# Designs tried in a protein design chat: VH-VL binders against q9hc84r5073to5261. Part 34

Target 1, 189 residues: q9hc84r5073to5261
Amino acid sequence: CICSMWGGSHYSTFDGTSYTFRGNCTYVLMREIHARFGNLSLYLDNHYCTASATAAAARCPRALSIHYKSMDIVLTVTMVHGKEEGLILFDQIPVSSGFSKNGVLVSVLGTTTMRVDIPALGVSVTFNGQVFQARLPYSLFHNNTEGQCGTCTNNQRDDCLQRDGTTAASCKDMAKTWLVPDSRKDGCW
Key: E = the ipSAE of ESMFold2; O = the ipSAE of OpenDDE; V2 = 0.75 times the mean of E and O plus 0.25 times the DockQ between their complexes.

## First folded at step 9 (VH-VL; framework fv_necitumumab)

Design g7 (at its last look DockQ between E and O 0.05; V2 from the best seeds 0.00; counts 0 for: pae E 10.6 > 2, placed apart)
Fold by ESMFold2, look of step 9:
Structure g7 (fold): chain C 189 residues (1-189), chain A 121 residues (1-121), chain B 107 residues (1-107)
Amino acid sequence: as target 1 above (189 residues)
Amino acid sequence: QVQLQESGPGLVKPSQTLSLTCTVSGGSISSGDYYWSWIRQPPGKGLEWIGYIYYSGSTDYNPSLKSRVTMSVDTSKNQFSLKVNSVTAADTAVYYCARDTWFTYYGMDVWGQGTLVTVSS
Amino acid sequence: EIVMTQSPATLSLSPGERATLSCRASQSVSSYLAWYQQKPGQAPRLLIYDASNRATGIPARFSGSGSGTDFTLTISSLEPEDFAVYYCQQRYNWPLTFGGGTKAEIK
């Protein structure tokens, strides 16, 4: 099962359904329906704003968040000397390429591409601030994923599963239901 | 079926800029699933990855060449290009363009036929 | 950067024999390892991805194995068209790096 997003709006679900969705909020990309593997969850925050004492954020980059067991990993980009660089926060602490803890490996490939591996589960997640990809083995995650990445069932007919458990006519309509409420952002309720 | 074809001059003088273009046919350079690489092979030697460009314009280069290399993409022509500045005889090689994926477990599944570039007076 | 070391540098065998080609990484690359074949005068061709999966159109006589630092390409019964140079490539971290190659030549 492979889910990807590119161009800020183009998605391909775990089962290969393509759709377009334009949202400026945080959305659930994937989460386990039943907590079999540490309650693995992926979120995409399309407007990730960090606090700054010296400048208001001129723009807020995208961030991909990974929740696994008690760990919280955030993948985002920052400007360093006028150039975008990847920033990985592991439990709110910046970490460097090669960091590992509790079976989670983090890497920075080149300047902006970030990867998180969970080898025991065969899980790989990459993100460069513009594009993400998540690979989950069907053998472990079948019938146990929900979110904007759809189901991992090898059946596209059930991919547009909404938060309320019903299947939408289109995955664009489904994707709206995976909103994570954030009162700091207008229209993200 | 996606095909790649390199084009550019076969002979470049020392200290000049080597410029190559790769034309993509049978597919789109704008796909989010792929990035576009240049690789070179000096005569009788192995392969050296030069760098990649993504359809957004995002690039990364081999540190050994980073100061002299730039890449660009022209989505309207379905092409991507390589420039190597200040060339020397050490830059003589067959240059390949290749399609690769943004994820790590695949490989470079489509290659151009390669073009020999000789750096000589 | 991750250094990939291939051995042997040359492998002299007859058609029908089993070929075993080794690739070692200077640090773990998990399963993120590809194998390529390059025939004289041609571009490389992808054979194996993710250490053990055959690329589209690759005959079953080619198989890959290994993980971490040690990887093997096996050709179960050499055909005349298999005499070529074989390269491994790690895909775990940038820069992507190739091994120095193993030349399979007819004995």
Scores: ipSAE 0.007, ipTM 0.579, lowest interface PAE 10.6, mean pLDDT 85
Fold by OpenDDE, look of step 9:
Structure g7 (fold): chain C 189 residues (1-189), chain A 121 residues (1-121), chain B 107 residues (1-107)
Amino acid sequence: as target 1 above (189 residues)
Amino acid sequence: QVQLQESGPGLVKPSQTLSLTCTVSGGSISSGDYYWSWIRQPPGKGLEWIGYIYYSGSTDYNPSLKSRVTMSVDTSKNQFSLKVNSVTAADTAVYYCARDTWFTYYGMDVWGQGTLVTVSS
Amino acid sequence: EIVMTQSPATLSLSPGERATLSCRASQSVSSYLAWYQQKPGQAPRLLIYDASNRATGIPARFSGSGSGTDFTLTISSLEPEDFAVYYCQQRYNWPLTFGGGTKAEIK
């Protein structure tokens, strides 16, 4: 099962359904319906702000968050000397390429392409600030995923599964239901 | 393509309220990607940022004008407005509305043509 | 507020010449600096964002450089349509502030 997003708005579900969605909040990309393998979940924060709210140019890049067991991994892009660089936070601590803890491996390819591997699960997640890809083994995760990435069932008919358990007519309509409310973000409730 | 157009009276008397509306076409104002902004330019002078309004209604104003400025947004009409109270001759300027990309690198990428507002008795 | 200072106030050059415009911030604005072009009777147009990136549709003869407090807009070879007023804008902190502008005029 491969889910991807590119161009900031184009999605391809685990089962290959393509749709466009523009959101400015945090959304559930995927989560286990039933926690079987560490309660894996992926989130996309479209505006990951770390700077002061008074800073007009506080760059709020997109951030991909990976939750696995008790671990939180954030992949984002930061500006260093005018150049974009990948920033990986492992439990809120910046880590370098090659870092590994509790069965999770993190790496940076080039300057911005970040990768998270969970070898025990065969899971791979890549993110460079604009494009992400999540690879999950069908054998482990089939029919046990939900979110903007869909259901991983090899059936596109059920890809537009909404938060309430119903299937939407379009995945665009489905996508917005996976909003993560955040009162700290204007308009994200 | 997205276009902005200012509208309102070109003449305002001193102590009255300046009121302008910016109409957005070719795109929805209901986007979290932009600060919908007002900028003014007195004749022969530079640019002054007045403030912005977010599609949700959140605003921030230039401290120099904060006490006199109010912005509003009407998503149903795809418009946002500016009011400046207690105007004086110093408020005579070309007023621009602009789309300001926030959380991005681009800046104010779309501008209205501007409308001259003259404060005169 | 962050004060932006542009120099020179007026730049007199001939077509084909190289133009160098300076913008200085009263404090570091990192790379959060934009350049705008304004022709008479027109609204400003975004030229450069993030100090050194050309906006869409902007000719290659325009380039921006700098970081921190000192920034430069360069026009490698002036075209007749390039004679206008240029403003820098810091986007680091609220309120947004503009420089006083540099008028590029024909010699």
Scores: ipSAE 0.008, ipTM 0.600, lowest interface PAE 10.0, mean pLDDT 91
ESMFold2 (binder alone), look of step 9: mean pLDDT 92; pTM 0.947

## First folded at step 10 (VH-VL; framework fv_necitumumab)

Design k1 (at its last look DockQ between E and O 0.04; V2 from the best seeds 0.00; counts 0 for: pae E 10.6 > 2, placed apart)
Fold by OpenDDE, look of step 10:
Structure k1 (fold): chain C 189 residues (1-189), chain A 121 residues (1-121), chain B 107 residues (1-107)
Amino acid sequence: as target 1 above (189 residues)
Amino acid sequence: QVQLQESGPGLVKPSQTLSLTCTVSGGSISSGDYYWSWIRQPPGKGLEWIGYIYYSGSTDYNPSLKSRVTMSVDTSKNQFSLKVNSVTAADTAVYYCARDTWIQLYGMDVWGQGTLVTVSS
Amino acid sequence: EIVMTQSPATLSLSPGERATLSCRASQSVSSYLAWYQQKPGQAPRLLIYDASNRATGIPARFSGSGSGTDFTLTISSLEPEDFAVYYCQQRYNWPYTFGGGTKAEIK
């Protein structure tokens, strides 16, 4: 199952359904319906702001968050000496490319392409601030995913599963239901 | 230039809590480019990493000491602190605070001068 | 955790000679290795990062090489101030562990 986002608004679900969605908040890209493998979940924050001077210079870029077991990994981009670079936070601490902890591997390819691997699950996630891709083994995650990435069932008819458990007529309509409420962000509640 | 300085009691009794503070000068602790470390070195022995703290307060401790270690940060004072509970003679060491940078995989590029803490009755 | 082993434990040399220090990791750490120098009564000082890059202010006589599990710190021509203890540190897998150190002493 491969889910992708490109161009800032174009999505392809795990089962290959394409749709367009543009939001300004944080959304659930994918989560396990039943927590079988560390309760894996992926989020996209469209305006990620940190207190660091470097992050401030980046003007609150997009951030992809990965939750696995008790770990929280954030992938975003920041400005360093006038150049855009990938920034990986592992449990709120910046880490270098090649860092590994508790079965999670992180790396940066080039300057901005960040990658998170969970070898035990065969999971791979990439993000460069604009393009996102998540690869999950069908054998482990089939019929157990929901979010903007849809279901992993090899059936496009059920991809537009909404938060309330109903299926929308379009995945565009489905996408907005996966908003993560945040009263700290204007219009995101 | 950035400088670090350790401070705290040089003598601690067994079973008590070791408490040290690192004061950062010449730069702000509130930077996303660094995380702040405590390292110790028993007399005549090698270096042991104790743990890290980020300016936001996020911490990660060496598994070997995790149950006894607590770190904190005070951005208003430009300081970060270390506490080690239930100390024994094995905790006698020179304790260093250091700045660690993840940029370009540098490492601990700025160190305090270190402070000797002796655990004795 | 990754175990770092340094050899030799002690290296006895004269000023002007070439020093070769070894650091071995129990598993691959790619190029994520740092070297530190510690003189008596002083705090460690960062020498090399990412296996082969000299830190700011480090003389050219210091060089690092290696990848994976085997790394080397070379001092092309020892100066009197270079006699100290040298530590390697892997920065690949948490926790970042140090080697036991190599003491470079005057013959």
Scores: ipSAE 0.013, ipTM 0.573, lowest interface PAE 9.3, mean pLDDT 91
Fold by ESMFold2, look of step 10:
Structure k1 (fold): chain C 189 residues (1-189), chain A 121 residues (1-121), chain B 107 residues (1-107)
Amino acid sequence: as target 1 above (189 residues)
Amino acid sequence: QVQLQESGPGLVKPSQTLSLTCTVSGGSISSGDYYWSWIRQPPGKGLEWIGYIYYSGSTDYNPSLKSRVTMSVDTSKNQFSLKVNSVTAADTAVYYCARDTWIQLYGMDVWGQGTLVTVSS
Amino acid sequence: EIVMTQSPATLSLSPGERATLSCRASQSVSSYLAWYQQKPGQAPRLLIYDASNRATGIPARFSGSGSGTDFTLTISSLEPEDFAVYYCQQRYNWPYTFGGGTKAEIK
């Protein structure tokens, strides 16, 4: 199961459903339906993007957050001497490439590309500030994912699962329901 | 369906700049799913990854080439380019462009035919 | 930074034989390893990605295995078209380093 986002607004779900979504809040990309693997959760934070309908076409800083067990890992991009560089916060503390703790490994490739591996689960998450990709093994996560990345079921008909447990006709409509409530900002949706 | 083709001079004098262009056909360079890479192979030797460029202009380069390289992308022409400054005979190689399907989960699935660049006085 | 060591440098075999090619990383690269085939005068061709998955159009006689530091490409029964140079590439950390290659030759 592979979920991707690119171009600031283009998504491909774990089962391959494509859609466009332009939101400027924090949204649930993926979480476990049943807590089998430490309540693995992925979030995309768009708070530094403009609230306008065209925000997805502009480059803006984003953060990808990973919650696993009690750990909180944030991948983002910052400006150092006028250049974008990757920044990984492990439990709110900046860490460098090669850091590992409690079964989570972090890497920085080149200047902006960041990766988090959870080897025990076969999970890999990569983010460069503009593009993310999350890989979850079907053997472990089948029938147990929800969020903007949809379900991992090898069936696109159930991909647009909304927060209330119903399936939307389009994943664009589903994606709005995955708003993280405390992420509200003026004009976000 | 997607095809890549390298173009540029086959002969470059020492200390000058080597410039190559890769043209993408049958697909779009502006796809968010792909990185665009340059790889070189000196005659009779192995492969050396030079770097990649993303359609936004973001790049990462092999440190062994010591910031002598610059890459650029022209989305309107569906092309990406490589410049290697201050070349020496050690830069003589076949240069390949390649499509990278994602930075680490998949390999380079489409390659150009390669172009030999000779650095000779 | 990550050195990829391939062995043997040359493998001399006949069609129909089983080929085993080794690739070793100087540190763990998890499963982020690709294999390529390069025939004379041609560009490399992707064979295996993510250590064990065949790329599109690659025959079933090619298989990859391994994780961490030790990886193997196996060709279960060599065909005449399989005599080429094979490269491994780690894709775990920048720069994405290739091995030195293994040349499969006809006896």
Scores: ipSAE 0.007, ipTM 0.564, lowest interface PAE 10.6, mean pLDDT 84
ESMFold2 (binder alone), look of step 10: mean pLDDT 92; pTM 0.933

Design k2 (at its last look DockQ between E and O 0.04; V2 from the best seeds 0.00; counts 0 for: pae O 11.4 > 2, placed apart)
Fold by ESMFold2, look of step 10:
Structure k2 (fold): chain C 189 residues (1-189), chain A 121 residues (1-121), chain B 107 residues (1-107)
Amino acid sequence: as target 1 above (189 residues)
Amino acid sequence: QVQLQESGPGLVKPSQTLSLTCTVSGGSISSGDYYWSWIRQPPGKGLEWIGYIYYSGSTDYNPSLKSRVTMSVDTSKNQFSLKVNSVTAADTAVYYCARDTWIQLYGMDVWGQGTLVTVSS
Amino acid sequence: EIVMTQSPATLSLSPGERATLSCRASQSVRSYLAWYQQKPGQAPRLLIYDASNRATGIPARFSGSGSGTDFTLTISSLEPEDFAVYYCQQRYNWPLTFGGGTKAEIK
């Protein structure tokens, strides 16, 4: 099962359904329906603001958040020596390529591309600040995923599964139901 | 359909700087979906990846060449460029530019035709 | 740096035969492996990505397999246009590295 987003708004679900969605909020990309594997969850924050102490109106990049067991991993980008580089926060602490803790491995490929692996689950998540790919093995996650990435069933019939458990007529309609309410952002509730 | 075309001098003297430009047509270099790479192939030999540039200007270079290589991007001209300083005969090769796709980590899906650069005194 | 080793260096076969090309990595690259074809006087073209997926427009006679350190490109029935040099490339870590190539030539 592979879910990806590119071009700022193009999505391909775990089962290969393509759709376009332009949201500026935080959305659930994937979560376990039933918490069987550490309650794995993926979120995309389209306007991630981290510099509350230094900048009142700074532009905010995208961030991909991974929740797994008690760990919180954030993949985003920042400026380093005048160049955009990947930034990985492991439980809110910046870490470098090669960091490993509690069965989670982080890597940086080149300067911008960030990868998180969870080998026990066969999970791989890659993000460069603009595009992402999430790989989940069907054998472990089939019938147990929901979110903007759809179901992992090797069948597109149920891919547009909404938060209420019903299937939408289009995945664009499904995708907006996965909004994470955030009163700090206009129109994100 | 996206096409890439290398341009630059075919003959460079030792110790000079090799300078090549890749022009992108049928698509935009200003895309977060792609990395823009240079690869070279000495006559009768295999392929060597030189490095990439992203449309934002971010780069990464093969460590074997990093001290001598600079890449740049000009989004207004839809071009990206390679400079190799202090060249020797070992830098004689066909130089390719290529588009590297990011989705599902595909690979280098569009290549230029290549340009032979000969380093000779 | 991850070293990619291809074997054999040269593969001499007749049209219609099955070709099997090997690529071995010095450490695991998981499935992050691409195959390219380079015909004489031409640029390489992408054949296989992610170890086993055919790129757009690549004929079904080409297939890739393997994971970790050992990878195989198979051409089920060679056509005259398939006599070329084939390169594998690992895409797991920087720098990206190519194998030395396997030349498929007419016997």
Scores: ipSAE 0.272, ipTM 0.726, lowest interface PAE 5.0, mean pLDDT 86
Fold by OpenDDE, look of step 10:
Structure k2 (fold): chain C 189 residues (1-189), chain A 121 residues (1-121), chain B 107 residues (1-107)
Amino acid sequence: as target 1 above (189 residues)
Amino acid sequence: QVQLQESGPGLVKPSQTLSLTCTVSGGSISSGDYYWSWIRQPPGKGLEWIGYIYYSGSTDYNPSLKSRVTMSVDTSKNQFSLKVNSVTAADTAVYYCARDTWIQLYGMDVWGQGTLVTVSS
Amino acid sequence: EIVMTQSPATLSLSPGERATLSCRASQSVRSYLAWYQQKPGQAPRLLIYDASNRATGIPARFSGSGSGTDFTLTISSLEPEDFAVYYCQQRYNWPLTFGGGTKAEIK
């Protein structure tokens, strides 16, 4: 099952359904319905702002968050000497390419393409600030995912699963239901 | 508005199974927003998290109670339940069910009124 | 598990006074901390989430601060209805754990 986002607004679900969604908040890209494999979840924050001098550049870039077991990995981009570079935060601590902990591997390809691998699960996630891709083995995650990435069932008819468990007529309509409320962000309720 | 209500026997004998049900009204439990949780409080003491159940049936329990605790959910009845096996006097407490808003950094925003369960011969 | 320690155990104050309650975690919990208020015979009520955000309907006199291991709940001016037991809860790791509570009582 492969879920992708490109162009800042174009999505392809795990089952290959394409739709367009533009949001300004944080959204659930994917989470396990049943916490079988470390309660894996992915989030996209469209405006990642932090008080950290490292992450809080002059702008609020997008950030992809990966939650696995008790670990939190944030992938975002920052400006270094006038160039964009990948910034990986592992439990809020900046880490370099090649860092690994508790079965999670992080790497940076080139300057901005960040990758997170969970070999034990066959999971890989990539992000470069604009393009996102998550790869999950069907054998492990089938019929156990929900979010903007939809379901992993090899059936596009059930891809537009909303947070309340109902299926929307379109995945665009579905997408907004996966808003993560944040009182600190105006309009993100 | 969402309301939670605990129900079950207020008295349980030692070595028997404590069984409680939480009924949710004013909203559906079939939502991915919440961990439906149980918390207990012995008389005059603090709060102890027992565990949660997700609407899909996924559960996680406090390691201190895991071997004796089982939770279930019935979405058709809008209820979720707690069972504690082999109870002792130490299990005497007010038991609360709560809606835990696990999204981001929220908390348990809706609680039942609690029900006292006394373990006694 | 993460151990939460609250101090003082009892806080005796008069209406109108400022209350300062402390909560300490055995390890960093980032900002994953909630505060609850419990009155006698009632269920706990969520006061603060994410260490510093007031829950819906919570008066402005309640405020939370801190991050990492040290947290504070402040009541700027105690009202009669504020005398209760207050619990902190870490939400960083499973199992969720509560502090032992601070009882705010009338002097």
Scores: ipSAE 0.000, ipTM 0.560, lowest interface PAE 11.4, mean pLDDT 91
ESMFold2 (binder alone), look of step 10: mean pLDDT 92; pTM 0.944

Design k3 (at its last look DockQ between E and O 0.10; V2 from the best seeds 0.00; counts 0 for: pae E 8.2 > 2, placed apart)
Fold by ESMFold2, look of step 10:
Structure k3 (fold): chain C 189 residues (1-189), chain A 121 residues (1-121), chain B 107 residues (1-107)
Amino acid sequence: as target 1 above (189 residues)
Amino acid sequence: QVQLQESGPGLVKPSQTLSLTCTVSGGSISSGDYYWSWIRQPPGKGLEWIGYIYYSGSTDYNPSLKSRVTMSVDTSKNQFSLKVNSVTAADTAVYYCARDTWIQLYGMDVWGQGTLVTVSS
Amino acid sequence: EIVMTQSPATLSLSPGERATLSCRASQSVSNYLAWYQQKPGQAPRLLIYDASNRATGIPARFSGSGSGTDFTLTISSLEPEDFAVYYCQQRYNWPLTFGGGTKAEIK
C-alpha cells in the first residue's frame, strides 16, 4: 500500500484514488482503525512553525508527523546557509541521519529528503518538505487504515472513508473531515 | 509534455571547465516535486549518475566527482546547469539531463536526447 | 556506496523468446529499484519503478520482480524493438547507482 502527496495538493491514496485537497491545517493522513501495530499514525501539518522560529518566521514549512507507540517523530525542513535542509525531531529533540531508537530508524537522503523506517512493520515513510510517500505492507495493514490516504483494500470504492465512518461521494469531501483541531491556527477548529 | 534539451560546446580541452545547460520546456523547473539530474555515459560504456539539483539550489553529487562538479539552477530561464572542472579525456561522454521524481516514485521519467562532449587536445 | 551488478553482460536470443535479466545489489535496497531501456543512439527510457511497477506506456510483456538485493526483469516474448541495453538503478540511497547493463542482442 502506497500513499503519496505532491504539488502541495495532489494525493494518491493507498488504493490509487487521485484527488486534490488544499488545506492549511494539520490533517490525519493515516491511522490504524484497530491499534494492531503500536497505534501507527501519520499527520501532515501544512503550516508548521517551530518554537524558536515563530516570532520572526517569514515562512513556516510543512511537517510530517509520525506517532508510533509512545514516540513522536517530526520530519520538516529548515534553511541552512540559504538552502533547505531536512530536520528530524525525535520526541522534540533534533537527531542526525542514522539515529535509531526503539525500532525506528531515521535517515536523511541527500539534502532535504528524510526517511523513517520501522523495520518490524515493513513501514517506510519519506518526505522532503513538499512531497511525501508512505509505504505500508498490504499483508499487515489491509482493511486497517483510515485518513486522507484512504483504505488499504485494493478497492477504490471504499477509499473516501470519512472520520465519522461513512463514505463520501468524493475523496475531496472526505479529506476535509480529517482535520486535527488546533486553536492556535486561524480556521483550524 | 515536459521536454529537456542539453546545450553546450561539444569539444573541451584538457584542464578546462566543461559547462552544460539543460532547458526545460512544457513544464516548470520551480516545482518541489522534482529533482533535476545530470547523468553521463562514456562511449560504449554504462551510465553514471553525476548528481541532482533542487529548485531551491540544494544539491547532492556523486562522491567520485564531488570535488570537481557544481550545478546551478536559473528558475527565471527554466534552466539548470552542470560545470565539471579540470576535465581530462576520462570525462569524454554523452551527457544527459533528466527529470527525477522524488527519489522513490518514478525514477528518471523524462530525459534529454543527450549531447556528446569530447575532451581532447 | 551501493554497487549494482547485472548479469549476464550479454543475452543472445531470438524474437519470441523469454528474456530474464538479473540485477544484484551489494546491500538491501528494499523495493527502491528502477529499470531503464536504452536503444542505440537514444536516451534511456524508464521501464519499471519500485521493482515491479511498469511506467506509463510500457507494454505488459515487461515485468519486474524482487526485493532486497536480488531483482529480475523479464520480457515474456521478445519483439524486434526489445533488442537494447537494459540498466537497473538503485534509488534507496545517494549516490544513485546504475548497474553495468545487460545487452539483449539478436542471435
Scores: ipSAE 0.330, ipTM 0.758, lowest interface PAE 4.7, mean pLDDT 87
Fold by OpenDDE, look of step 10:
Structure k3 (fold): chain C 189 residues (1-189), chain A 121 residues (1-121), chain B 107 residues (1-107)
Amino acid sequence: as target 1 above (189 residues)
Amino acid sequence: QVQLQESGPGLVKPSQTLSLTCTVSGGSISSGDYYWSWIRQPPGKGLEWIGYIYYSGSTDYNPSLKSRVTMSVDTSKNQFSLKVNSVTAADTAVYYCARDTWIQLYGMDVWGQGTLVTVSS
Amino acid sequence: EIVMTQSPATLSLSPGERATLSCRASQSVSNYLAWYQQKPGQAPRLLIYDASNRATGIPARFSGSGSGTDFTLTISSLEPEDFAVYYCQQRYNWPLTFGGGTKAEIK
């Protein structure tokens, strides 16, 4: 099961359904319906603002968050000396490429392409601030995913599963239902 | 249809700088989907990845060449360039530019025709 | 870097025969492997991505298999235009690395 986002608004679900969605909030990209493998979940924050000294003060880039077991990994892009660089926060602590903890491996490819691997699950996530891809083994995650990435069932007809458990007519309509409420952001509640 | 074309001198003297430009047509280089890459192939030998440049200017180079390689991008001209300093005969090769779909993990799906650069006195 | 080893170096076959090309990685690359075809005087062409997916326009006679460290490119029935050099490429980690290539030549 491969889910992708590119061009800032183009999505491809785990089952290959393509749709366009433009959001300015944080959304659930994927989560386990039933927590079987560490309650894995992925989020996309379209405007990630932080007070961290390592983050660009003048902009709020996108951030991809991975939640696995008790761990929180944030992938974002920051400006360092006028150049964009990948920033990986592991439990809110900046970590370098090659960092690993509790079965999670993080790396930076080049300067901006970040990768998270969970070898035990065969899970890989890549993000460069603009494009992401999540790869999940069908054998483990089939029929147990929901979010903007849809279901992992090899059936495109059920991809547009909404938060309330119903299936939308379009995945675009489905996408907005996966809003993560955030009172700090206008229109994100 | 996206096309890539290498251009630059085919002959470079030892210790000088090899300079090549790749012109992208049929599509914009300002796409977040691709790493614009350089690959070389010595005559009768295999392929060696040199590095890539992202449209934003972000780069990564092969460690074997990192100290001598510089890439740049000109989005206004829809071009990206390669410079290799202090060349030797070992740098004689056909140089290819390619579009790499790394993020999508597909591969290098569009290649230039390649240009031979010979290092000789 | 991850070292990719291809075998055999040369494969001599006749049109219509089955070709089996091997690619081995020095460490696991999962399914992050691509195959390229290069004909004389031409740039490489992407054949297979993610170990087993045919690129756009690639004939069905080409197939890729494998995961981890061992990969195979199979040409079910060689056509005259298939005689070329084939390269595997790991796409798991930087730097990207190619195999040494397998030359498929006419017997």
Scores: ipSAE 0.020, ipTM 0.633, lowest interface PAE 6.9, mean pLDDT 91
ESMFold2 (binder alone), look of step 10: mean pLDDT 92; pTM 0.947
ESMFold2, look of step 11: ipSAE 0.028; ipTM 0.631
ESMFold2 (binder alone), look of step 11: mean pLDDT 94; pTM 0.956
OpenDDE, look of step 11: ipSAE 0.018; ipTM 0.584

